# Ledger of designs, part 31: VH-VL binders against AP-3 complex subunit mu (apm3)

Target 1, 249 residues: AP-3 complex subunit mu (apm3), of Schizosaccharomyces pombe (o94669r175to423)
Amino acid sequence: TNEFFIHVLERVSAVYQPNGKLAFGTVKSDMECKCQISGMPLLLLSLRPGTKLGNVRFHQSVNLKRWKQHPDQIEFIPPDGKFTLASFQTDFATQKSLPVVVEAKNKLDGRFEVRIRNTGKKSVENLKILITIPQALKSVTVTEGNYIFRASKYTHMEEGILEWSVKKLAWTSPALVLTGFLAPLKKDANSTEESSSYSKLEHLDLQYKLQGSTLHNFKVESLKMLNHPDKKSYKGVKHTIIAQNVSFR
Below, E stands for the ipSAE of ESMFold2; O stands for the ipSAE of ESMFold2 at other seeds; V2 stands for 0.75 times the mean of E and O plus 0.25 times the DockQ between their complexes.

## First folded at step 14 (VH-VL; framework fv_disitamab)

Design t6 (from s4 with light chain S93Y; at its last look DockQ between E and O 0.01; V2 from the best seeds 0.00; counts 0 for: pae E 27.2 > 2, placed apart)
Fold by ESMFold2, look of step 14:
Formats: structure tokens, sequence, C-alpha cells
Structure t6 (fold): chain C 249 residues (1-249), chain A 123 residues (1-123), chain B 105 residues (1-105)
């Protein structure tokens, strides 16, 4: 059987300012392939016309002369099995907004609120929100999903981590909300008043997966077998966005 | 021999639903996209959308995304397009199409076409 | 997205004439253009792909050229069976041109 699979992965790293504006972002993209074509196929992969790959590193089998003349075409003889055909990097463009937006609020009484919403056209899967908690956590409520709190003793850091997990964030859902209350600082046993001192949320991170979408407008247009033009093969192209280093400061 | 055989002509009232079939033979159904193309009376060709028969992934022309639902049944090697809330403007010939020969993933020219299915929407 | 402007919309021609049909893309599409012939009541038939590659079984009087934004289908000596409507297609976004009807003069 003659099959060739391409999985385009876009891994996003981004840092947002406290007002929600993007401060920094990069997208590291890989074209991960699996070749089950017998013989020694000479393949021509055509990308969306006008595509340019930034900081690209190709598999050693790629004809660099062809690519330099036609940057939207990649000619190669694939190895058997799994390999990475190309790895490339682009600056995260502000026009390609990530679909999960976050708002975090601190209150004077140790209460905080984290709201999340999907602004995209597809459901987001396996959403995790990691919230850095600078002191003991009194209570948490969520409108959806589960949470786990790891106190600073168990993180081996000065701070604890509150992990909020949501299986699916539908594009039609209203905002999901986590409300938490920080414990006041410990008081002397003889104190007549509780401390009003509370830390504030300073940092949170997101992780999630989005199938079938691309930030780069990258698209595989065709794959031809040049040395056996009448021989048929199976094809498959998948696109995945992986947000794993998205932070708000 | 590669063939795409579509279901027969349909006459429908406004507001009705129609489901057009496209049965494939002569190649491995799950290897290639099935596309749908509209041709209104006296008009040109307009691409409506596609399905990947392997996993059911679809991609629609924005114009048709609220009108058409494209599916595939790999157990019967048949693609379907359902048109909902029919209006007189939906009167057209609808073609299924695909491309074979070379390895293709997306953005295809169509070397094989179904015979077309006339859908007439009238009171 | 990418618009395909096909001209002329119709051509009156005689058997033996040379007929030229053009398509212009609103942005560069490399060589990823197909040309189709359609007769009344029938499905389109692929003539040319990749701007200039002849499909199997298509007569050599059909030829295509162009790259980037400007593309041409040429019929070198029109035959009686060539009276039909012709469409270009860019196949990155599945956009067809408006069509060119070739009619008997």
Amino acid sequence: as target 1 above (249 residues)
Amino acid sequence: EVQLVQSGAEVKKPGATVKISCKVSGYTFTDYYIHWVQQAPGKGLEWMGRVDPEDGETYYNQKFKDKATITADKSTDTAYMELSSLRSEDTAVYFCATSLGYFYTSGEYFDYWGQGTLVTVSS
Amino acid sequence: DIQMTQSPSSVSASVGDRVTITCKASQGISKYVAWYQQKPGKAPKLLIYAASSLQSGVPSRFSGSGSGTDFTLTISSLQPEDFATYYCQQYSYYTFGGGTKVEIK
C-alpha cells in the first residue's frame, strides 16, 4: 500500500501584557510526515501559492535548488516511516489572534476572578489554566471543569499553583469563570484582628489544543509523485495548533 | 473504471430539505476528497465544499455553510450533500467531483465528475 | 478570496479558427490553474491542469500557458465538437472563472 501523511503542527509561545495586548509571540511549526510509499518515490509537495517559510530547516532529502527557485514547492525523496520534512518559525502576528482570551481581576479582600472565553469558530480541547498563587488558597468555585491546588510546600517554590482544567470550551459558550479567595496572612496567636494583607495574581499560563486551524494560513495544495506519475497513493493532511507557553503577566 | 454516480433529479417545495448522493467506484473512496459544485440555470460553476471521506472533515465555501451539509459514508463508498430550507434560488444542477492520478491533499483540479443532479424548487 | 476574471464572456467563431481565452487571477497563483470544457446538460470535462499540462485523451489542438496571474487557453483550429463553454479554475481556493461561451458564427 502507498500512503503519505502530513501533520502540520503550530506550537505557540506568547506573552500578554496586563491589559491583554500581545507583548511577544512566536510560532514554531513542523511538517511531520509518515511515508508508506514503496520504492524510491520522488515527491513534489506544493504549498499555497506565494508561501514563504521563515528560518526553515529541511530534511536532508530536500532539493534546495528547486525550493530556492520555487519557494512554494518542496521536492524530495522521503525516507521510510516517520520524519520531519520541514521546521520553520514565524513571528506571531497580531492579526492571527489565539481563540482563548482571558481576563483576570484582583480584589482588595483577597478575592480574584478568572474568566475565559472562546472567540474562535471551533471548540478548544484540553484547556488548562495554571494560576500562580502567592499564598494559601481559602476557596475556589468554577462554573465548569475541575481544579487542583498544589500548595507551595509541594511545588518546592515560594508559590502554589492552582490548575483549572476544562475538557471542552465551545465556541458558542458564555464565558467560564473561576472565583477564588486567598487566605489572609497568618496572624500571631494573640492578635485580635485578622491581617488584611493579600497577594495578587501576577501570572497565569494556558495550555490547549485546536484541531483543523492554522495561524500561518499555511496549506498543502498537492503532492505529486514525479517518477511514477500514474501510481496512486493515499494522502492525509492535518493541522493542529498547540498552545503550551501562553502567559499573561 | 472510475465513476461518480449521483442520485436522480428532485422537485421540492420551498422550505424542504433534499439529500443528494454520490456513489463512487473504481478507486479507494477514503483516499480522495469529494467536492460539490453548484451550477444555477444559465450560470457558471461555483464550488460549495468538500469532505474527507476518511475522517469526515469538511471545508465549506462561506456562501453555503448555512445551506449545505456534506457527509461521507465509507462503508458504502457514498458521499452526500443535504440542502436545507430550500428556496427558489437553490434551483440548480449539483455536481460531485474528485481528482485521481497523483497524490493530492487539498486544492485540487477535478478530472472526474458525477453526471449532475437537478434540484428544482417550486411552489 | 482569489478572483478569477475570465475574458471574453463569449466568442463567435468558425470551424478552423484560432480561439484564445484568458483568465486573470487577483493575486499570484503560480501555475495552479485548470481549464474545463462543458457542453449543455453535461458535466465539465478537464482539458488542462497546472496551466499547460494536457489531460490524457485531450486533442493536441488545445494548449494552455501562463504563470503567476495571467493564463491563456488556446484552441489552434476549432472543430465542430469544440463549441462549448470553457471555464478556468484556480485550485488553491476552488474558484472558477465566469466562463467563455464559444458559439458558431
Scores: ipSAE 0.000, ipTM 0.355, lowest interface PAE 27.2, mean pLDDT 80
Fold by ESMFold2 at other seeds, look of step 14:
Structure t6 (fold): chain C 249 residues (1-249), chain A 123 residues (1-123), chain B 105 residues (1-105)
Amino acid sequence: as target 1 above (249 residues)
Amino acid sequence: EVQLVQSGAEVKKPGATVKISCKVSGYTFTDYYIHWVQQAPGKGLEWMGRVDPEDGETYYNQKFKDKATITADKSTDTAYMELSSLRSEDTAVYFCATSLGYFYTSGEYFDYWGQGTLVTVSS
Amino acid sequence: DIQMTQSPSSVSASVGDRVTITCKASQGISKYVAWYQQKPGKAPKLLIYAASSLQSGVPSRFSGSGSGTDFTLTISSLQPEDFATYYCQQYSYYTFGGGTKVEIK
């Protein structure tokens, strides 16, 4: 059948301040396509008027003259099968927030607590919470999901990483909680005796997937077949946000 | 910018109770632990206790556990410390101060301070 | 309990002198030390956190060092506005040192 599929992938890197404000963020995006239209279709992909694609790299089939005159229109003759139509970069929108909110606190006597929730309107998938651990854990409890501790050999750091994995965080679920307990510090640098003091955790990173949402004001308005205007063009458009490096500093 | 404004100076008789307020203005009151610090005349700083405004959890210096009661009111962004059974030794300036308890702060040092409240206990 | 022993209790120095203040914890506290400056009639002001990190707006003549149990605040070239009392604090359990009064000769 005459099908054309577009998957827009937005890969996010962000740094958040303790107060929840975005300090820095970038979005690197790809339009990944699959063409199952027979013949030699000349396609016109129209985006929301006024759309600007930053640092764009197009597939070789794209009519660059058309794009320069109309930057929200992409004219091309697709190859059969899978290909990348465009790769581009956008700044993270100042008012648009990522939906995963984290509260991570050092508590008393070596206890620490990480709470996460989804403030968006879509479920979050494949959530990983990465916690930098300077020493061994006595115990960890999670309300949902699994955890593993990765030794520094695999982190290429002096410290280990506690990974908390949650397959799905529903948009209406209560906060999920990880509670952990650290071993005490030593009384001095050369002692095996324990101090009454504990390390304080300092770093947390997130990774996750969010379908059906965009961080950019990107929208596919239409897909037309210019060399056969009496035929209806098919499209399937899918948007996925991949939060791959979201840090709290 | 976070600002801490404390209630005014108090003069009390021995045996009385005083309640000092610390109003916090800023983005999120519940992001901060609120601490209380005593400074007796001519003496150094002494930490008294703290409250987590999110859930009301408190932690006290053992010296002050029977003297001070620390609370927080999220609806008014205000922390309180009540000192009971006042004695002349309780004459001091009392400061409130904030710290962030989050991982991202490298610890719980006190980054914002109130102006101090002088409590004088005399007959 | 973790005690913080601060020395000296007082120092008298001239403008331009190097002043060193030490603080010793009774147990290991890693880098979890802050230093504060307090002028008469005012609230304390944070100078140094995490043993050696300089707070924003603090002059570069202030520096901190140490880890474990032994910590030092240094003023490399004393200025007239540095007359004050200085406190160390371990912030695992929030105890302060006894203070060091720095007086300009």
Scores: ipSAE 0.178, ipTM 0.654, lowest interface PAE 5.0, mean pLDDT 84
ESMFold2 (binder alone), look of step 14: mean pLDDT 90; pTM 0.933

## First folded at step 16 (VH-VL; framework fv_disitamab)

Design u1 (from s4 with heavy chain S106R; at its last look DockQ between E and O 0.88; V2 from the best seeds 0.00; counts 0 for: pae O 6.1 > 2)
Fold by ESMFold2 at other seeds, look of step 16:
Formats: sequence, C-alpha cells, structure tokens
Structure u1 (fold): chain C 249 residues (1-249), chain A 123 residues (1-123), chain B 105 residues (1-105)
Amino acid sequence: as target 1 above (249 residues)
Amino acid sequence: EVQLVQSGAEVKKPGATVKISCKVSGYTFTDYYIHWVQQAPGKGLEWMGRVDPEDGETYYNQKFKDKATITADKSTDTAYMELSSLRSEDTAVYFCATSLGYFYTRGEYFDYWGQGTLVTVSS
Amino acid sequence: DIQMTQSPSSVSASVGDRVTITCKASQGISKYVAWYQQKPGKAPKLLIYAASSLQSGVPSRFSGSGSGTDFTLTISSLQPEDFATYYCQQYSSYTFGGGTKVEIK
C-alpha cells in the first residue's frame, strides 16, 4: 500500500452570551497523519497559497528552513504509521457559526426547558448537553436521546450535572426538547420545610462532533514525493470539528 | 439600545376597560419575559403578571387575575395589558418591564422598564 | 405567597452618611433578590441583582449582601443624587418589599 492519510482536527472552546454572541473562543488544531508509504519518502505538503499556521509546533522530521521561506509548504520525511505532523492554534472565525443553537429557560413552579436545533448543513454527532442543577431534581423528560443525573460528590446539597446525550442531530431534525422539574427551595438552609420558591438554572455546556466541515479557510492543495517523482500514492484528507467546551453563561 | 415605550395616559370612568401597550425595540422580543407592575399614588410597587412572548404563556399575581389580561404580539414586538371593570382604586401608574428568559443569564430580575402609564379612574 | 418585609420605611440622612436598608423574605429564596432605586415620576432603576451583584453603571458605593431570607442594601457614603425610594424584590415569584424612602435630614 502507498497511501498517506491526513486528518485535520479542530478543537473548539467557546463561551457564548445569552444573545448568541461569542464572548470568547479558541481553536486548537492538529494535523494527524498515517504514513503507509514504503522506503524513506521525502514529502512536500502544500497548503492553500498564503496559509499561515499560528503558534505551530512541527514533527521533528519537518524541514524548518523550507517552512520559514515558504510558510504554506511543509517538507518532511514521515515516520511509518501514525504521527502528528503539526499542532497549531488559530483565532475563532466570527463569520463561521457553530451549528447547534440552544434555548434554555426557567419556567413556572420549578419547570425548565432546554431546546436544541441544528442550523447547519451537516449532521451533529455525539451531542452532550450538560446542565448544572443547583438543587434536587424531581423528574426529566426528553423527546429523543438519553439522560443521566450525576450528583456532586462531597456536598450535602443535592446539586449535580444533568447530562443529556443525543447520538445524532440531523440538520433536518425538528427541535429536540428536554423538560425537567426541580424540587422547591427549603424555607431556610437547614430546614426540611419547603418554600414556594425554586432554584434557577444558570448555565449549560455543550459537546459534539461535526464531520466534513472546517472553521478556517484551511485546505491541503497537494502532496508530492520529491525523491521518487515517478511513483504514485494516494492521499486522503478528512476534516473534523470537535466542540469540546462550548458554554452558555 | 433596548427601549420599552408605553402608550399614553388614560382617564376612564368606573366600569370601563383600558388597554395599555408596551412597544419593545433593540432586542429579540421573544427572548424576554414581559412583566406588568402597578404603583398606586404614594404607594409601592406591586407585580401583576408576566407573559412569555414566544408561546403566550402567562402567570398572574392572584390579586390581579380577574382584573388584568396580559398578551404579547410578536409580529409587532408589543405587549399589552387590559384592565377591566375599572374602579377608583385601580388609579395607578402601570409599568411594563423585561426580564431575560434564558436561565443561563440569571436574568429574571427587571433590567428594562417602560416609562409608565397613568390610568385615572374617576366619575 | 412569599412576602418581602422591608425596613425601615424611611430614613433621614445627611450627605456622607452610611445607609443600611434590610429586607426579609417570609420563605427561603436563595440569592434571588434585586434592589431598585426610584425617583419621583420615574421608572425604577436596577441597582443590585442576585443579592450582591452590582448592575453595570451603578456606583460602587452601592452594595448588597445576604442569602436565604435576610438581605441588605448598603450605601457607603450617601450622595445628593441618592435621595430616592429603594425597593427590594424577590424574583422567584416577583414580590416587592414595601419600599424605603431615603430623605435629606
């Protein structure tokens, strides 16, 4: 087999304001490769002309002198098998939106609702919605997926994290809904008597995966074998966005 | 800039009905709960009820549930409160106010207020 | 319903004085208290939310404290523009206190 695979992974951490505006975001990216080319190939990976990699760390096999002269070209002799060619950090592009929209409201008498939609053109995979529950949780209903409540260890309060998991959220799906009910507050901190008042939920977090999309205008243009130009090899390029830590506060 | 603009002062006779409007601008109307607050002359503030403009769900103070009807029209970004069977003790300034509906903001306090509408009920 | 008992009903004070206003809830309401300032003929203005968080644009001489049932608004050094009526509000079900009028001595 004479194949070389490149998987570009973009890992996003972001904080969104209630109006949907981005308050803070960062993208940490890796070019993960698998070399199945025999011998000692000298490879030249060309990126879209003018591409700059921010705060880049290269595999030790990369010709740094070539890269400094031509920052969109990466010359290297790959190790056999899996390796990371480059790791870099880029600014989160404001004109590209993450496709999962959440609406989460406190309702009457301890009821709350979380609605989610996919506004993109690709399916969202392995979606997790983590809801911080500040006091006892009575019940939960979901229109799709599964949930589990993970109580906080080492606290005397009944606080914890409600985790809602959805395997796949298709771009054509209607909004999915979680409905929950909280127990009433206590009349005072150490009382067993119940108030007519309820805790308010304050924030949630998302995690998910999005295949076949990029946050940047990043593209692999070509891969050439410089020391054996008469040999042909296959290249495969795959892009994945991983939303690791997307918060609404 | 978020603004709440209420309809003008009204003078009514006992038994009449009045409908007060609250026009909202500068934000997405369905993101906020709209509340109504009564302030009788020389008295404090009293919450009357709220509406969620997204689905029309209302919640009333029991004192006002037979007096007030609260609605929202998301096509015009306007909330309304209708007061029926007016009596002289309904003479008050009526405020609309907003609270952000998303729980992750801790925003159920009233951060934006209308200018108030004086309703006078007299013979 | 949850009652909010606000004390005192009025305060006579001089510029520079420290003013303390208290509010007691009839039932536990955690930190879900707001404080408002109202001047005659005007709408209330939010000062404090979540018992102790200062609203943007509000001078730092205003502070709030408390949780559960007992809450306090403090003005550390009263200014001429602070003569107004102050209201606490629990916002779990939206009950206001009776108000405290701060007047020049």
Scores: ipSAE 0.146, ipTM 0.647, lowest interface PAE 6.1, mean pLDDT 84
Fold by ESMFold2, look of step 16:
Structure u1 (fold): chain C 249 residues (1-249), chain A 123 residues (1-123), chain B 105 residues (1-105)
Amino acid sequence: as target 1 above (249 residues)
Amino acid sequence: EVQLVQSGAEVKKPGATVKISCKVSGYTFTDYYIHWVQQAPGKGLEWMGRVDPEDGETYYNQKFKDKATITADKSTDTAYMELSSLRSEDTAVYFCATSLGYFYTRGEYFDYWGQGTLVTVSS
Amino acid sequence: DIQMTQSPSSVSASVGDRVTITCKASQGISKYVAWYQQKPGKAPKLLIYAASSLQSGVPSRFSGSGSGTDFTLTISSLQPEDFATYYCQQYSSYTFGGGTKVEIK
């Protein structure tokens, strides 16, 4: 068969303000392809008109002259098998929010609570919530998923990391909740005596995958074989958003 | 801009009850804990308690747990403190103040304050 | 149950003087100390949070330091508008220090 597969990976880095508004964000994207077309096909990939590929780097086979004249068209001769056609940056629109909403509160006597919801229309996969813990935990409960705590001596950092993992957060799911209890502070830096006081948690990070969606309405319109215009090839296009550096501060 | 506006001064007789209001504007009311602070004439500040307006959870200084009742009404963005069985030693200025409870924000210090409400208890 | 012992209770100083106010916590409280200024008839105003972080709009002559149990507020060059009472506060359970009245000679 004569097939060409395109996997658009959008890797998100973002910092959110306490009110939920995006403070900073960028999307670094790759078009990862797999060519199963025999011979030396000359392909023309057409994107949605007006698509902007910021800071783009192309595979060496791309006709840069054509791209400069028509920035939504990419003409190339693919190698056999897997390759990266383009690496680029797309702007993270202020009106398009990520679907995972987090509400995290310090509570009484070292207790804290983290609530997560999916406000989108697609399931979120491999969700991880990483909470930096400046002291030890006493206990953690979750309504779904698993957790692991890596104390500071195992992180090679001053503080520990609490990782909450959820395999799938369906868009129809109720909010999921983690409740944790911090261990008390020590009375001073070198003491083993406990204070009745607790640290305050200051930030958390998210990681997850969202399949079948794109942040900036990116779309592959068509794929044509220019040197064999009467032949048709099957194209498969997948979009994956990888939230890898999403912080709340 | 965040603003806390308290109800006006009150003069009460011993044994009476008073309810002080604290109207909040300029933020999402349920994002902040609302605290109450007593300052007797010529004296320092003393924390009385707080409420989480989102779910009504309260936490009181043990000294005031039988004196004060703190509530929040998110339909009007207003917090209240009711003082019962007033005595002359309850004569003070009462402040409301806010703190963010979200652990990925500033922390729980009091960054916004009401103007204060003088409650005078006289026989 | 955490007490904040603030000293001195009062200080009389001239314009241009360096003024230092200390607070001692009865138990370790990390960096979770705030400092407030209060003028007569007014609500307190936040100056410093997290022991050493200056609140927006506060003059740079104010600074804070400390961690654990011992904390300091410093006014590097006292100005006439700095006549006020200053309070420290630990915000793990919201205890205030007793206050320091700064009087201009």
Scores: ipSAE 0.122, ipTM 0.639, lowest interface PAE 5.9, mean pLDDT 85
ESMFold2 (binder alone), look of step 16: mean pLDDT 90; pTM 0.934

Design u2 (from s4 with heavy chain T105E; at its last look DockQ between E and O 0.01; V2 from the best seeds 0.00; counts 0 for: pae E 13.5 > 2, placed apart)
Fold by ESMFold2 at other seeds, look of step 16:
Structure u2 (fold): chain C 249 residues (1-249), chain A 123 residues (1-123), chain B 105 residues (1-105)
Amino acid sequence: as target 1 above (249 residues)
Amino acid sequence: EVQLVQSGAEVKKPGATVKISCKVSGYTFTDYYIHWVQQAPGKGLEWMGRVDPEDGETYYNQKFKDKATITADKSTDTAYMELSSLRSEDTAVYFCATSLGYFYESGEYFDYWGQGTLVTVSS
Amino acid sequence: DIQMTQSPSSVSASVGDRVTITCKASQGISKYVAWYQQKPGKAPKLLIYAASSLQSGVPSRFSGSGSGTDFTLTISSLQPEDFATYYCQQYSSYTFGGGTKVEIK
């Protein structure tokens, strides 16, 4: 049983400009652990050399004085079972690019197209694309997945949120496409006459999960038991990236 | 830097056709719509149509639907406009221009323009 | 088709003057208006997009306003290089206004 499990969760929030350039982003990370080592082990967790964790909150068992001297090393005596060893934050601008790329185009007279593709090397799970629709939606087609449109009940423009859900986006898949058609705007709020004018899409948000990947500058290098220095460390490490608020403006 | 370079001036007889090219460099060609704009001598600007270079889909101003044929060749990053059945009223400078088709704030305004191509149709 | 009615067709002004140019759309077009400057023998140059957003490298004396159907381009203090023709454009279906020539008094 002498095992120690670490689940690194990296939760990403980002905003992209229309040209696809990152405007800003944050990564909030947790090291969630489960200790199955008998006794009271004194553990040293080593991260990639030179790693700096921003705004760190540690479990109370962490030797904070040693952390301040060696910011890439965490010394602690774990409690039995599950606990959170550390919570921290880093800026997304210095991290790997997120693997889901989205493009949207206004094609023709209220037609719009949203394309998504996976540029990474692992499948993306539980993808949701939330598209703010500024006026009545005539129709939608998708190449894969499901959609639900929730129109606002109290507006004359019938705006709302179009949710597109895809269970898996494989790295080998062709781009997935959603095509929609907007109904024309009315000429004014009280007019019965339709115009040939259309609002454009202005916002979409993504949510998804990526297993087995980590952002650029974070890696668990080793785990050692200091009170038995001649013994090999025991570890299992799992990485998950959760994109929670990835917006395109 | 982004550049749109158009083919040179043309002189044509009534009834002929002309094909104007617009070569794009400095960006990913398929990310932009390519538009064509007419400006008759001493007159304002008039939009003629656009093409999506990714799939070749076109949309035309109804005034020009039977006059202009717009195409794109993504292997050479070049858009074309062919004008048919030329008349003296077709004498104009023709511009190509790009718009980013993404729905963000930068929208479909024309951010880059070619230098223009003068087409002169003899009387 | 959405028509853009631009006024005035020309304006005679002196260096330092405030110049205001208007466009009215035949239908609501939200903020999807651009303004262009064109000098003789040259292609148009983008000044303003999304009704009020200033393009990079354009002097701050240019400003735009409006939403819906009524739009305005303002030059707060006219400079010698600002004598040109200005066009509005709605980019929901790409129609231009008729143009406004800004001339030296």
Scores: ipSAE 0.006, ipTM 0.525, lowest interface PAE 11.4, mean pLDDT 82
Fold by ESMFold2, look of step 16:
Structure u2 (fold): chain C 249 residues (1-249), chain A 123 residues (1-123), chain B 105 residues (1-105)
Amino acid sequence: as target 1 above (249 residues)
Amino acid sequence: EVQLVQSGAEVKKPGATVKISCKVSGYTFTDYYIHWVQQAPGKGLEWMGRVDPEDGETYYNQKFKDKATITADKSTDTAYMELSSLRSEDTAVYFCATSLGYFYESGEYFDYWGQGTLVTVSS
Amino acid sequence: DIQMTQSPSSVSASVGDRVTITCKASQGISKYVAWYQQKPGKAPKLLIYAASSLQSGVPSRFSGSGSGTDFTLTISSLQPEDFATYYCQQYSSYTFGGGTKVEIK
């Protein structure tokens, strides 16, 4: 089929304090490729001049001598099928604003609430929220999407992971809400006495897909076949998987 | 719960055509590739092709490109595979399976499978 | 296409045994390997993806390892329900290994 695809996958990790301020963030990127070109093509991927690939790890097929001399050029002979051409990372810039805003709140008597809204200009996809539940979970309601609770089998606390999945969150959508209620703690496994105490939830993790890039100063300029210089360049798509850790208030 | 329900077993004569269906429920149909896999009697698994239900784009194993036609109908959440010009060596169980339709490191493995459809070509 | 060579083709084992199955790819495929279990008359069931990630609902006695060209599925303590045929798959172009039948000794 004579196609070469480049899938730039950015993984953004961001941790927010209860006041909503960024505590820290990182961006780890992979250039995932799929080669359907027959033969042994010698390819040259050119990046925008000035592009920096922090802590980069290359596929074994990359000509490291060229990269050392020209750090915006990656020369390689791809394997057939899928492979990772390069992995690199940078610190998350404080100027970047992630599109999903999360409000996570502990309420009275074991109630908790998670609100999510897309404040960006693009739909987010495959949103998954993981909440560690430190005791038995009495009930959950969601305004949209699906949830599943996977309790630990061998603890009297019945703790587990609550997963909330939303396939698509358009930027025009109203906020989506998950409301949950914890069951009261038991004093121990041998007691019928129940406490009115409830553990506070501390953090949740969420992951979602965003089309496009959050990186500054990163662009694939061209992909050329050096042993057939009249061949057109092949390009793929960019998207970002965002992982946020959000504190409960 | 995700379910893939295939149409029932078929017995066909050589030269005939068969169209088998795979109805998907429990997930958004257009977010997954639908794959078809052949298992001949006493043999292993062989991938035949896939369809992206979002836009109908297909990709075939070259071995099956002239044998199979894979389609999807997003109005009914159903994928189809049509086998033409059947021969006795087409006797097999045919499975549908799903994979995530994005180019992720863990996305194109087959996480859900239909129950299989036996196609027998005799005479 | 990338060929997956699976070994052994069959293994005879007792309940409680440790069973190891290997796959070798004809070229490097990073970690893009899945493992499936198939019982007679049934559809395959996903056990492992991305070489070592356990699918939800799969018992922890199953594990996977490997990267590049050499991959392994391990059953740490074989149970009666584990007698089945196991397949590896590389999923950059979707080729399966030849299968390994795990039988009662």
Scores: ipSAE 0.000, ipTM 0.414, lowest interface PAE 13.5, mean pLDDT 80
ESMFold2 (binder alone), look of step 16: mean pLDDT 90; pTM 0.929

